# VHH binders against Mucin-19 (Muc19): the designs that were tried, part 4

Target 1, 175 residues: Mucin-19 (Muc19), of Mus musculus (Mouse) (q6pze0r851to1025)
Amino acid sequence: STCHVYGEGHFRTFDGESYSFDGLCQYTFLEDYCGQENGTFRILIESVPCCENGLTCSRKVIVTFQDQNIILQDGKVTAVQTAESTDCRERSANLYSIHTVGLYLIVKLLNGIILIWDKYTKVSVILDPSWQNKVCGLCGNNNGDLKDDFTTRHSSVAAGALEFANSWKTSQECS

## First folded at step 18 (VHH)

Design r01 (from p02 with S30R)
Fold by OpenDDE, fold request of step 19:
Structure r01 (fold): chain B 175 residues (1-175), chain A 120 residues (1-120)
Amino acid sequence: as target 1 above (175 residues)
Amino acid sequence: QVQLVETGGGLVQPGGSLRLSCAASGFDFRAHDMGWARQVPGKGLEWVSYITSGYSTKYQDSVKGRFTISRDNAKSTVYLQMNSLKPEDTAVYYCVAGEYIWDDSGYDYWGQGTQVTVSS
């Protein structure tokens, strides 16, 4: 199952719902916390506007997985180990892999999640079937029912894309 | 039904310019990567350029600085501006589409092609 965003905020959820949203805040693209404390990963996205106009020229992606913060920005990948991590660097090397194929940068996490980035505005996440009904965010809940894809951070179903997307802002102070 | 229709090919002198257009229909154009490949008779297909749905572009080394790919989602059309054309650019040019294009792979759809001939 694949979720993606591209261009000026065109989304397709895992369950196949399509919507458009182009906010300028930081949003939860995908996570498995979903209101719980025992989550294992979080993918955040931010739109980067063009210098000349208000169009989206790129997207910044931040992946938090175990003790790793992986940042996709400016056509590059940067990995930062969290200060709380006492693990050896060798162990961290096994948590994810980076691949480049054509224009695309591919991040494969140890938990099987695959992130694909064209180094611009296109971001995709691929989940294996084991993640069914275990995720939330702008990508939906991956439960096989597109009717409830607009499930908000508050476990309600939003009436529209704007309400849905705004609920997944990482900070409610951002507008 | 998916259709990719190329136009703009023809005969041009070395150093000349052509602009190819590809009108797409039958699929979600804005969600797909679009590109151009070319083939000389008796030779294999060679990727020329592609543009992702996220507007990232890539060019074959042989055409860098001379060709420019662009897309108009409102018109479901992809373009290839070809400047400073050389005889070695002579080929049938095919419009291609894919969910993810990876240089010479990922082509889900392609057009019938348009002939480009560069000759003095």
Scores: ipSAE 0.894, ipTM 0.949, lowest interface PAE 0.4, mean pLDDT 94
Fold by ESMFold2, look of step 18:
Structure r01 (fold): chain B 175 residues (1-175), chain A 120 residues (1-120)
Amino acid sequence: as target 1 above (175 residues)
Amino acid sequence: QVQLVETGGGLVQPGGSLRLSCAASGFDFRAHDMGWARQVPGKGLEWVSYITSGYSTKYQDSVKGRFTISRDNAKSTVYLQMNSLKPEDTAVYYCVAGEYIWDDSGYDYWGQGTQVTVSS
């Protein structure tokens, strides 16, 4: 299944719900924590404004997976160790791969998650079938049911996209 | 019922300019990558430029700096501004669309083409 965001905050969830949300904070695009502390990954997104008008010029994507932070920003993909400890090359070389096809950067994670980025505002996430019913965030819950696709961080079903999307903000101090 | 309709082709002198337009219908334009390919006389098809649904752009080396691609999602239209035209740019230009354009592949939809001729 595939989730997208592109342009001025146009989303399509794994289950096919489309909505627009033009938030300026950092949000959980996708994660498997879902209210628990035993998750294995997070994908966070931020809109990066243009200097002139504050419109979205690009997106920064932060993937946390194992002890790695994989950052998609300014047309580049970089990986850094979480907590700045000693590096384990066999783990980093085995945890993900990065490919370029045309203008797209493709990050494949060992856990069956594929991230596709146009180096600008278009971000796509593809999940293999093993992730059904195991994720949450702006991409929805991947359960095949459109009725609960606007499930907030607090497990309530929002009436609209604004309440839903704002619940996935990672810092309450951002507004 | 997908349609891609190109306009703006014609005859121009070397060094001149043309603006191609491609009006799209029958699919979710905002969600698709859009682009241009050209059939050069005596050669095969080659990609020219494309712009993603996220507004990222790429250009073939031979046109970089001379051609500019843009899109207007409200009008479901993609444009190719062609400046400093050379005889080598003479071709039939096709509008193309896809969920992901990968330079010369990923073209799910094609226009009928518009002739651009650059000669004295």
Scores: ipSAE 0.674, ipTM 0.845, lowest interface PAE 1.1, mean pLDDT 86
Fold by OpenDDE, fold request of step 19:
Structure r01 (fold): chain B 175 residues (1-175), chain A 120 residues (1-120)
Amino acid sequence: as target 1 above (175 residues)
Amino acid sequence: QVQLVETGGGLVQPGGSLRLSCAASGFDFRAHDMGWARQVPGKGLEWVSYITSGYSTKYQDSVKGRFTISRDNAKSTVYLQMNSLKPEDTAVYYCVAGEYIWDDSGYDYWGQGTQVTVSS
């Protein structure tokens, strides 16, 4: 199952719901916390506006997976370890891999999640079937039901895309 | 029914310019990567340029600095501006579309092609 966003905020959830949203805050694109404390990963996205106009020129992506922060920004990928370790490089190599194919940067996590980025506005996440009903965020809940794709951070179903997307801001102070 | 219809090809002198257009229909245009490939008779298909749904662009080395790809989602059209044309640019140019284009791979749909001839 695939979720993606591109351009001026065109989204397609894992269950196939399409909507448009182009906020300027940081949002939870995908996670498995979903109100619990025992989550294992989080993918955040931010729109980066063009310097010349108000259009979205790129998207910054932050992946938190175990003790790794993987940042996709400015056409590059960087990784920062959040926990002290004596073998940082080896641990990082075991947790994820990076590939470049054509215009695309591909991040493969140890948990099977695949992230694809065109180094601009197109971001895709691919989940295997084992992640069914185990995720939440702007990508939806991946439960096979289009009717509840707009499940908010508060476990309610939003009436529209704006309410849904705004619920997934990482900071409610951002507008 | 998926359709990719190329226009703008023709005969031009070396150093001249052409602008190819590809009108797409029958699929979600804005969600797809769009591109151009070309083929000379008796030779294999060569990718020329593509633009992602996220507006990232890539060009074959042989056309860098001379060709420019762009897209208009409102018109479901992709363009190829070809400047400083050379005889070696002579080929049938095909419009291509795919969910993910990887240089010469990922083509899900093809146009009928348009002939570009560069000759004195």
Scores: ipSAE 0.894, ipTM 0.949, lowest interface PAE 0.4, mean pLDDT 94
Fold by ESMFold2, fold request of step 19:
Structure r01 (fold): chain B 175 residues (1-175), chain A 120 residues (1-120)
Amino acid sequence: as target 1 above (175 residues)
Amino acid sequence: QVQLVETGGGLVQPGGSLRLSCAASGFDFRAHDMGWARQVPGKGLEWVSYITSGYSTKYQDSVKGRFTISRDNAKSTVYLQMNSLKPEDTAVYYCVAGEYIWDDSGYDYWGQGTQVTVSS
């Protein structure tokens, strides 16, 4: 299953719901925490406006996966370990791979998640089948049912995209 | 009923310019990568340029700096501005579309092609 965002905040969820939302904060694109502490990853997304006109020029993507922070920003992918206590073992080096195909950067995580980024505004996430009904965020819940795809961070079903998308803001301090 | 309709081809002298247009219908244009490929006489098909739904662009080395691809999502149209044309640019130019264009692959839809001839 695949989720996309591109351009001026045009989303297509895993279950096929399309909506537009171009917020200026950081939002949860996809995670498996879903209101609990036993999750294994988060993918956060920020729209980066053009200096010249304020329209979305690129997107910053932050992937938290085990002890790794993988950052897609400014046409580059960097990885920073978040827990220095694991450096002596260096066990995390095989948890992801980074590839370039054409103009796309592709990040493959060992847990069956693939990120595809055009280095600008187009971000896609592909899930293997094991993630059915296990995720939440701006990409929806991947349960095969469009009627509850606008499930908010608080587990309610929003009537529209604006309420749904704003509920996935990661910091209440952002406007 | 997907349609990609190219216009703007023709005869031009070396050093001249042409602007190709491709009007699209029958699919979600703004969600697709758009591009141009060309069939060069005596040689095979080669990719020329493409622009993603996210506005990222790429050019074949032989046209970089001379050709500019752009898109207008409101008009469902992709353009190829071709400057400083050379005889080796002579080809049938095809508009192409796909969810992901990977340089020479990922072309889900094709236009009929438009002839560009660069000759004195």
Scores: ipSAE 0.730, ipTM 0.873, lowest interface PAE 0.9, mean pLDDT 87
Fold by OpenDDE, last read:
Structure r01 (fold): chain B 175 residues (1-175), chain A 120 residues (1-120)
Amino acid sequence: as target 1 above (175 residues)
Amino acid sequence: QVQLVETGGGLVQPGGSLRLSCAASGFDFRAHDMGWARQVPGKGLEWVSYITSGYSTKYQDSVKGRFTISRDNAKSTVYLQMNSLKPEDTAVYYCVAGEYIWDDSGYDYWGQGTQVTVSS
């Protein structure tokens, strides 16, 4: 299943819900923490406005996976190892791979998650069926039920896209 | 019913310009990558340019600096501005659409094509 965002914040969840949201904060696009302490990955997104107007010109992506922070911004991918590495068994080369197909950057994580970025506003995540019911964020909960895709960070179902998206701010102080 | 309708083709002199338009319908235009490919009779399809739903653009090396692709989501239209046309640009130009276009791959929908002829 695939989740994506593009343009001025047009989203399609894994379960097929479409909504529009164009916030200027940092948001959890996808994670498996879902209110618990034992998570394995987190994908954050930020809209980067154009310098001359309020349109979204790019979308920054931050992937946290094990001891790696993978940052997609300015048309490039960079990786920074976290200060506290808990898993010394694998090097970064074994934790993820980066591929370029056409103009797309593709990040493949060891856990099978695939991230696709057009170096601008289009961000997609591909999950295999093993991730059913195991994720949350702006991409929804991937449980096969479109009606509860707006499940908030607080495990409630939001009435609308704005409430839903705002619940997934990484900082509630951001407005 | 998905439709891609190309317009703007024709006969031009070398060094001339054309602007191709592709009016799309029957699918979520804004969600799709849009592009142009061209084919010379007896030869294979060659990708020319595409623009993602995220507004990223890519051009074939042979057309870089001369062609410009753009899209208008409000009009469900993709454009190809072709400047400094050369005889080797002569081909049938096809409008293409796909969820993800990867240069010469990822085409889900095709137009009927429009003839572009560059000749003295």
Scores: ipSAE 0.893, ipTM 0.949, lowest interface PAE 0.5, mean pLDDT 94
Fold by ESMFold2, last read:
Structure r01 (fold): chain B 175 residues (1-175), chain A 120 residues (1-120)
Amino acid sequence: as target 1 above (175 residues)
Amino acid sequence: QVQLVETGGGLVQPGGSLRLSCAASGFDFRAHDMGWARQVPGKGLEWVSYITSGYSTKYQDSVKGRFTISRDNAKSTVYLQMNSLKPEDTAVYYCVAGEYIWDDSGYDYWGQGTQVTVSS
């Protein structure tokens, strides 16, 4: 299943719902926490405006996976250990891999998640089948049911994209 | 029905300019990568340039600085501005589209091509 965002905030969820939302804050693109403390990853996304017009020039993507903090920004991928308990050999054991194909940067995580980025505004996530019913966020819940694809952070089903997408903002200080 | 229709080809002298257009229909243009490939006489097919649905662009080294790709999502049209044309640019130019273009692959849709001839 694939979720993507491109351009001026045009989304397509894992279950096939399309909507537009051009928020200027940081949002949960997808995660497996979903209101619990026992999740294993988060993928956060931010629109980076160009110029005074507020047009989206690029996107910053932040992946928290195990003890890794993987950041896609400014055409680059940077990985930083978030805890000292992970040694260099575990990091070198390819918990993730980074590839360049054409203009795309591709990050493959060991947990079956593939991130594809054009170094600008286009971000895609591909999930293997093991993630069915296990995720939430701007990409929807990946349960094959369009009726609840606009499930908010508070587990309610929003009537429209604006309420749904704003519920996935990570900081209410951002307006 | 997917259609890619190229226009703007022709005969031009070295150092001249041409602007190719490709009008697209039958698919979600805004969501697709768009690009140009060319069939050069005596050689195989080669990619020229592409622009993603996210507005990222890439150019073959031989055309970088001389060619500019752009897209107009409201008109479902991609353009190739070709400046400082050389005889080696003589080719049939094809408009291409894909969900992900990987330089020389990922071309799900093809136009019929337009001839560009650069000679004295």
Scores: ipSAE 0.696, ipTM 0.857, lowest interface PAE 1.0, mean pLDDT 87

Design r01 (from p02 with S30R)
Fold by OpenDDE, fold request of step 19:
Structure r01 (fold): chain B 175 residues (1-175), chain A 120 residues (1-120)
Amino acid sequence: as target 1 above (175 residues)
Amino acid sequence: QVQLVETGGGLVQPGGSLRLSCAASGFDFRAHDMGWARQVPGKGLEWVSYITSGYSTKYQDSVKGRFTISRDNAKSTVYLQMNSLKPEDTAVYYCVAGEYIWDDSGYDYWGQGTQVTVSS
C-alpha cells in the first residue's frame, strides 16, 4: 500500500482516504510508535514555503531508523548517525540504501519501507502487507478501513482533516 | 475513459516557437506526473520532459534551455513551451501521464500525438 503527499498538502492515506492540509509545522507522516516506546521508525515532514509567496515549494523529510537520521532537504539526502549510537559504520551502512531514478530519490530501509521523494513536494511511502495495523500518523493507521484514518495522536478519531493533522504536530507550541 | 488530447503542433521555421497543450480527463490529474515524449518515424520513443505532481521538472539534454514544461491543475492541462526550435525537434509529440514517471518509463497513459515540423 502507498501513502503520498504532494503540492499544497494533498494527502492520500494507505487506506485510500484523501484530504488536504497545508500546515507549516513539523508533522509525523508515519511511525510505528503510536503512543508506545518500542517503535522502530519515524518519518517526519515539513513544508518549505516559497520565498516569493505562501505556496509550498518543497517538503523536508526526516527519517529516524535505529541509529540513523536520514534527512531529505534541498534536493539532497544526508544521513547522520546519532551521537548515542556505538554501532560501527559498516553495520549502519546496511540499514538503508539510496537510489536515484529520474527525478526521484528513493530510500529503502532494511525493514522493507520504501520512501520516494521528487526533491520537491511529492513524498510517498510504500508498505508491504506486514505493516497492516502497525502504523500511525498523517498516512493513517493502515488497517483497511478508511473511516478511522483520521485517528489522532491521542487515539481518537478526528472529525476533520485540520484536527487530525494538527494532532500529529511534533510540537504543540507550533501554530 | 482516460483521454489525453494534444494541441498546438504545426510547421515552423528553425528558431521559431510552439506551445503544446495537453488536456487530460478520466483520472486524477493533480496526483499524476505529466510529461511529453516524441517519436520520429522509424525511430523509438524519446522522452522530452516531465513534471511531477510535486512540481519537479526534468528535461532531456537536447531540449534544456529551450523547452519549458508546466501544468495547470485547475484546467487539467500540461504545457510544453518550445523555443529556438531546430529541425532535429521534428517529431510526433505525445502527452504522457503516470503515477511516477522515470524519464522514459512509467507511462500509464498517452495521447494520440501532435505533429511538430521544423523546416526552412
Scores: ipSAE 0.894, ipTM 0.949, lowest interface PAE 0.4, mean pLDDT 94
Fold by OpenDDE, last read:
Structure r01 (fold): chain B 175 residues (1-175), chain A 120 residues (1-120)
Amino acid sequence: as target 1 above (175 residues)
Amino acid sequence: QVQLVETGGGLVQPGGSLRLSCAASGFDFRAHDMGWARQVPGKGLEWVSYITSGYSTKYQDSVKGRFTISRDNAKSTVYLQMNSLKPEDTAVYYCVAGEYIWDDSGYDYWGQGTQVTVSS
């Protein structure tokens, strides 16, 4: 199943719900924490507006996985090991791989998650079937029912896209 | 039904310009990458340019600086502005669409093509 966002915030969830949202904060695109302490990954997304016209010119993506921070920004990918990580660099090399195919940067995580970025506004995440009903965020909950895709951070179903998306701000102080 | 209709081809002198248009229908245009490929009879297909649904663009080396790809989602149309045309640009130009285009790959849909001839 695939979730993606492109342009001025056009989203399609794993379950096929489409909505538009173009906030300027940082949002949880996808994670497996979902209110629990035991999560394994988190993908955050930020829109970068154009200086000229205020349109979205790019999206910054931050992937946290196994004490690695992978940052997609300015057409580049960088990986930073967290200061608290005890893993050696050799071990980290096996946690993810980075590929360039055409315009796209592809990040493949050891857990099977694939992130695709066109170095601009298009961001996609591909999940294998093992992730069914194990995720949350702007991409929905991947449970096969698009009617509850607007499940908020607070485990309620939002009435609309704005409420849904705002619930997934990483900081509620951001407006 | 999916349809890609190319227009704007024709005969032009070297150094001239053409603007190709591709009107798309039958699929979610704004969600798809759009592109142009060209083929000379008896030769293989060559990708020319494509633009992602995220508005990222890429050009074949042979057309960089001369061609510009753009899209209008409201009109479900992709364009190829071709300037400083050369005889080597003579080919049938095809509009292509795909969920993800990777240079010469990822084409899910094709137009019928439009002839571009550059000759003195």
Scores: ipSAE 0.894, ipTM 0.949, lowest interface PAE 0.4, mean pLDDT 94
Fold by ESMFold2, last read:
Structure r01 (fold): chain B 175 residues (1-175), chain A 120 residues (1-120)
Amino acid sequence: as target 1 above (175 residues)
Amino acid sequence: QVQLVETGGGLVQPGGSLRLSCAASGFDFRAHDMGWARQVPGKGLEWVSYITSGYSTKYQDSVKGRFTISRDNAKSTVYLQMNSLKPEDTAVYYCVAGEYIWDDSGYDYWGQGTQVTVSS
């Protein structure tokens, strides 16, 4: 299953729903928390506009996975610890791998999630089948049903893309 | 049916310019990577440039700084502006499309090609 965003906020969900939304805040692209405290990852996106007309010129991607923040920004990938570990033996390099194919950066996570980024606005996420019915966010819920792809953060089905996408904003302070 | 139709080829003197256009139909253009490959006489096929659906661009080293790729999603058209043309740029130029173009692969759709000849 694959979810995409590209250009001026054109999305295609895991289940094949297409919509457009070009908000300027940080949003949950996908996560496995979905109203629970026991999630294992989040993938957040931020649109970086051009100054002239508000069009998206790039996207920043933040992956939270096993106490690491993996940041895709300015054509680069960096990793930052999210918290101090009491086990000083932890080495995080085996949690993900980074590959370049053509102009694309590919981040493979140990949990079977693959990110593909064109270093600008195109972000794709590929899930293996084990993630069916286990995710939520701007990419939809990956349940094979197009009718509920606009499921908000609060588990209601929105009437349109704007309400749906704004529910996935990570901070209400951004407007 | 998927169609990629190239125009703008022709004969030009060294140092001249040409603009190639590729009109596309039959697929979701704005969701696809678009690009150009060329068949150079006496050599094989080589990639020239591509632009992703996310507007990222890449150029083969031999054309970098001289060629500019762009796309107009409203017209489902990709362009290649070719400046400072050299005899080595003589080739049949093909418009290509794919969900992901990986330099020399990922070409799901091909145009018929347009001849560019750079000669005195």
Scores: ipSAE 0.703, ipTM 0.863, lowest interface PAE 0.9, mean pLDDT 87
Fold by OpenDDE, look of step 18:
Structure r01 (fold): chain B 175 residues (1-175), chain A 120 residues (1-120)
Amino acid sequence: as target 1 above (175 residues)
Amino acid sequence: QVQLVETGGGLVQPGGSLRLSCAASGFDFRAHDMGWARQVPGKGLEWVSYITSGYSTKYQDSVKGRFTISRDNAKSTVYLQMNSLKPEDTAVYYCVAGEYIWDDSGYDYWGQGTQVTVSS
């Protein structure tokens, strides 16, 4: 299953729902926490507007997985260790891999998640089938039912894209 | 039902300019990467430029600084502005589309091509 965002905020969820939203806050693109205390990964996205016209020029992506923060920004990938561990470089090498093919940066996580970024506004996430019914965020819940893709952070189904997307803000102070 | 129709080709003198257009239909244009490839007589296909659905662009080294790719999603059209044309740019230019274009691969759809001839 694949989720996409591209251009001026065009989304396609894992279950195939299409919607448009282009907020300027930080949003949960995909996670497995889903209102629980225990989770294993989180992917956040932020739109970076153009200075010239205010349109979205790029998307910053932050991946939290294990004790790693992987940041996609300014056409580059950086990784930061979030906790002290022995042999952190060796561990990181086993937790994820990074590849560049053409314009695309590809991040493959050990947990079966692949992230593809064109260094601009196009972000895709490919999930292993094992993640069915185990995720939430702007990408939907990957349960095979398109009708409940707008499941909010509060476990309700939003009536529209704006309500849905706003529920996945990482901070409600941002508008 | 997928269709890519190239226009704008022709004969120009060295140093001249052309603007190619590719009108697309039959698929979700805004979700696809679009690009141009060319074939010189007696040679293989060569990628020229492509633009992702996220508006990232890439150019072959031989055309950098001279060619500019752009897209208009409202018109489902991709463009190639070709300036400072050289005789070695003479080729049939093909419009290409794919979910992901990886330089010389990832082409799912092709146009029929338009002839570009640069000659004095």
Scores: ipSAE 0.886, ipTM 0.944, lowest interface PAE 0.5, mean pLDDT 93
Fold by ESMFold2, fold request of step 19:
Structure r01 (fold): chain B 175 residues (1-175), chain A 120 residues (1-120)
Amino acid sequence: as target 1 above (175 residues)
Amino acid sequence: QVQLVETGGGLVQPGGSLRLSCAASGFDFRAHDMGWARQVPGKGLEWVSYITSGYSTKYQDSVKGRFTISRDNAKSTVYLQMNSLKPEDTAVYYCVAGEYIWDDSGYDYWGQGTQVTVSS
């Protein structure tokens, strides 16, 4: 299953729903918390306009996975490990890997999530089949049912993309 | 039916300029990476440049600073502006498209090519 966003906020969910949303805040791209406290990861995105000769956007991506906080920003990736653990190099090597193929930066997480970023506005996430019906966010719920792809943070089904996407905003201070 | 149609090739003197255009149809252009590859006489196929659906661009080293790729999603068209042309740029230039282009791979669709000749 693949979810992506590109350009001026053009999304395609895991279940194939396409919508456009040009929000300027930080939003949950996907997570497995979904209203519970026992999740294992979050992937957040921020859209930042940047223009050389027209309207374009950059995107910042924040991945929280176990004791890792992985940030994709300004064409580069940085990682911060915050938990008490054994040798963090050994633990990090078992939890994720970072690769460059062409202009794409690829982050592979041990939990079966692959993040692909063109270092600008195109962000893609690929889930292995074990994540079916276990995620939520701007990428939808990956349950194979298009009828509830616009499920909000509060578990209601929105009538349109704007209500759906704004519900996934992470901070009410941004508007 | 997927179609990629290149135009703008021709004969030019060294140091001259050409602009290639590729008109696309039959697929979701906005969602695809677009690019150019070239078949060099007596040698092989090599990638030249590509631009992602997210507007990220990459150029092979031999053309960087001389060539500029751009796209117009409203017209479903990708362009290659070629300046300071050299005899080594002589090739058949192909428009290519893919969901993800990885330099020399990921080409799902190909145009029929346009000849560019740089000669005195």
Scores: ipSAE 0.700, ipTM 0.862, lowest interface PAE 0.9, mean pLDDT 86
Fold by ESMFold2, last read:
Structure r01 (fold): chain B 175 residues (1-175), chain A 120 residues (1-120)
Amino acid sequence: as target 1 above (175 residues)
Amino acid sequence: QVQLVETGGGLVQPGGSLRLSCAASGFDFRAHDMGWARQVPGKGLEWVSYITSGYSTKYQDSVKGRFTISRDNAKSTVYLQMNSLKPEDTAVYYCVAGEYIWDDSGYDYWGQGTQVTVSS
């Protein structure tokens, strides 16, 4: 299943719901925490405005997976391990791989998640089938049911995209 | 019914310019990568340029600095501005579309092509 965002905040969820949301904060694109403490990953997105205009020029993507922070920004991928990790096995390149195909930058995580980025505004996430019913965020819940795809961070079903998407903001200090 | 319709081809002298347009219908244009490939006589098909749904662009080395791709999502149209044309640019130019264009692959939809001829 595939979720993507492109352009001026045009989303298509794993279950096929399309909506537009042009938020300027940081939002949860996808995670498996979903209100619990025992999740294994988060993918966050931010719209980066043009220096000339207020329109979205690119997207910053932050992936938290194991003790890694993988950052897609300014056409580049940077990985940072936490300063307190002492386990060399968890620092191995086997946790993820990075490839370029054409203009696309592809990050493959060991957990079956593939991130595709055009180095600009288009971000896509592909999940292997094992993630059915296990995720939440702007990409929806991947349960095959369009009726509850607008499930908020607080487990309610929003009537529209704006309430749904704003519930996935990561900081209440941003407006 | 998916359609990609190219216009703007023709005969032009070396050093001249042409602007190709591709009007698209029957699919979600805004969500697709759009591009141009060309069938060069005697050399087969080669990719020319593409622009993603996220507005990222790429050009074959032989056309960089001379060709410019752009898109107008409101009109479901992609353009190729071709300047400083050379005889080796002579080809049938195809508009192509895909969810992900990977240089020379990922073309889910094809136009019928427009002839560009550069000769004196």
Scores: ipSAE 0.729, ipTM 0.871, lowest interface PAE 0.9, mean pLDDT 87

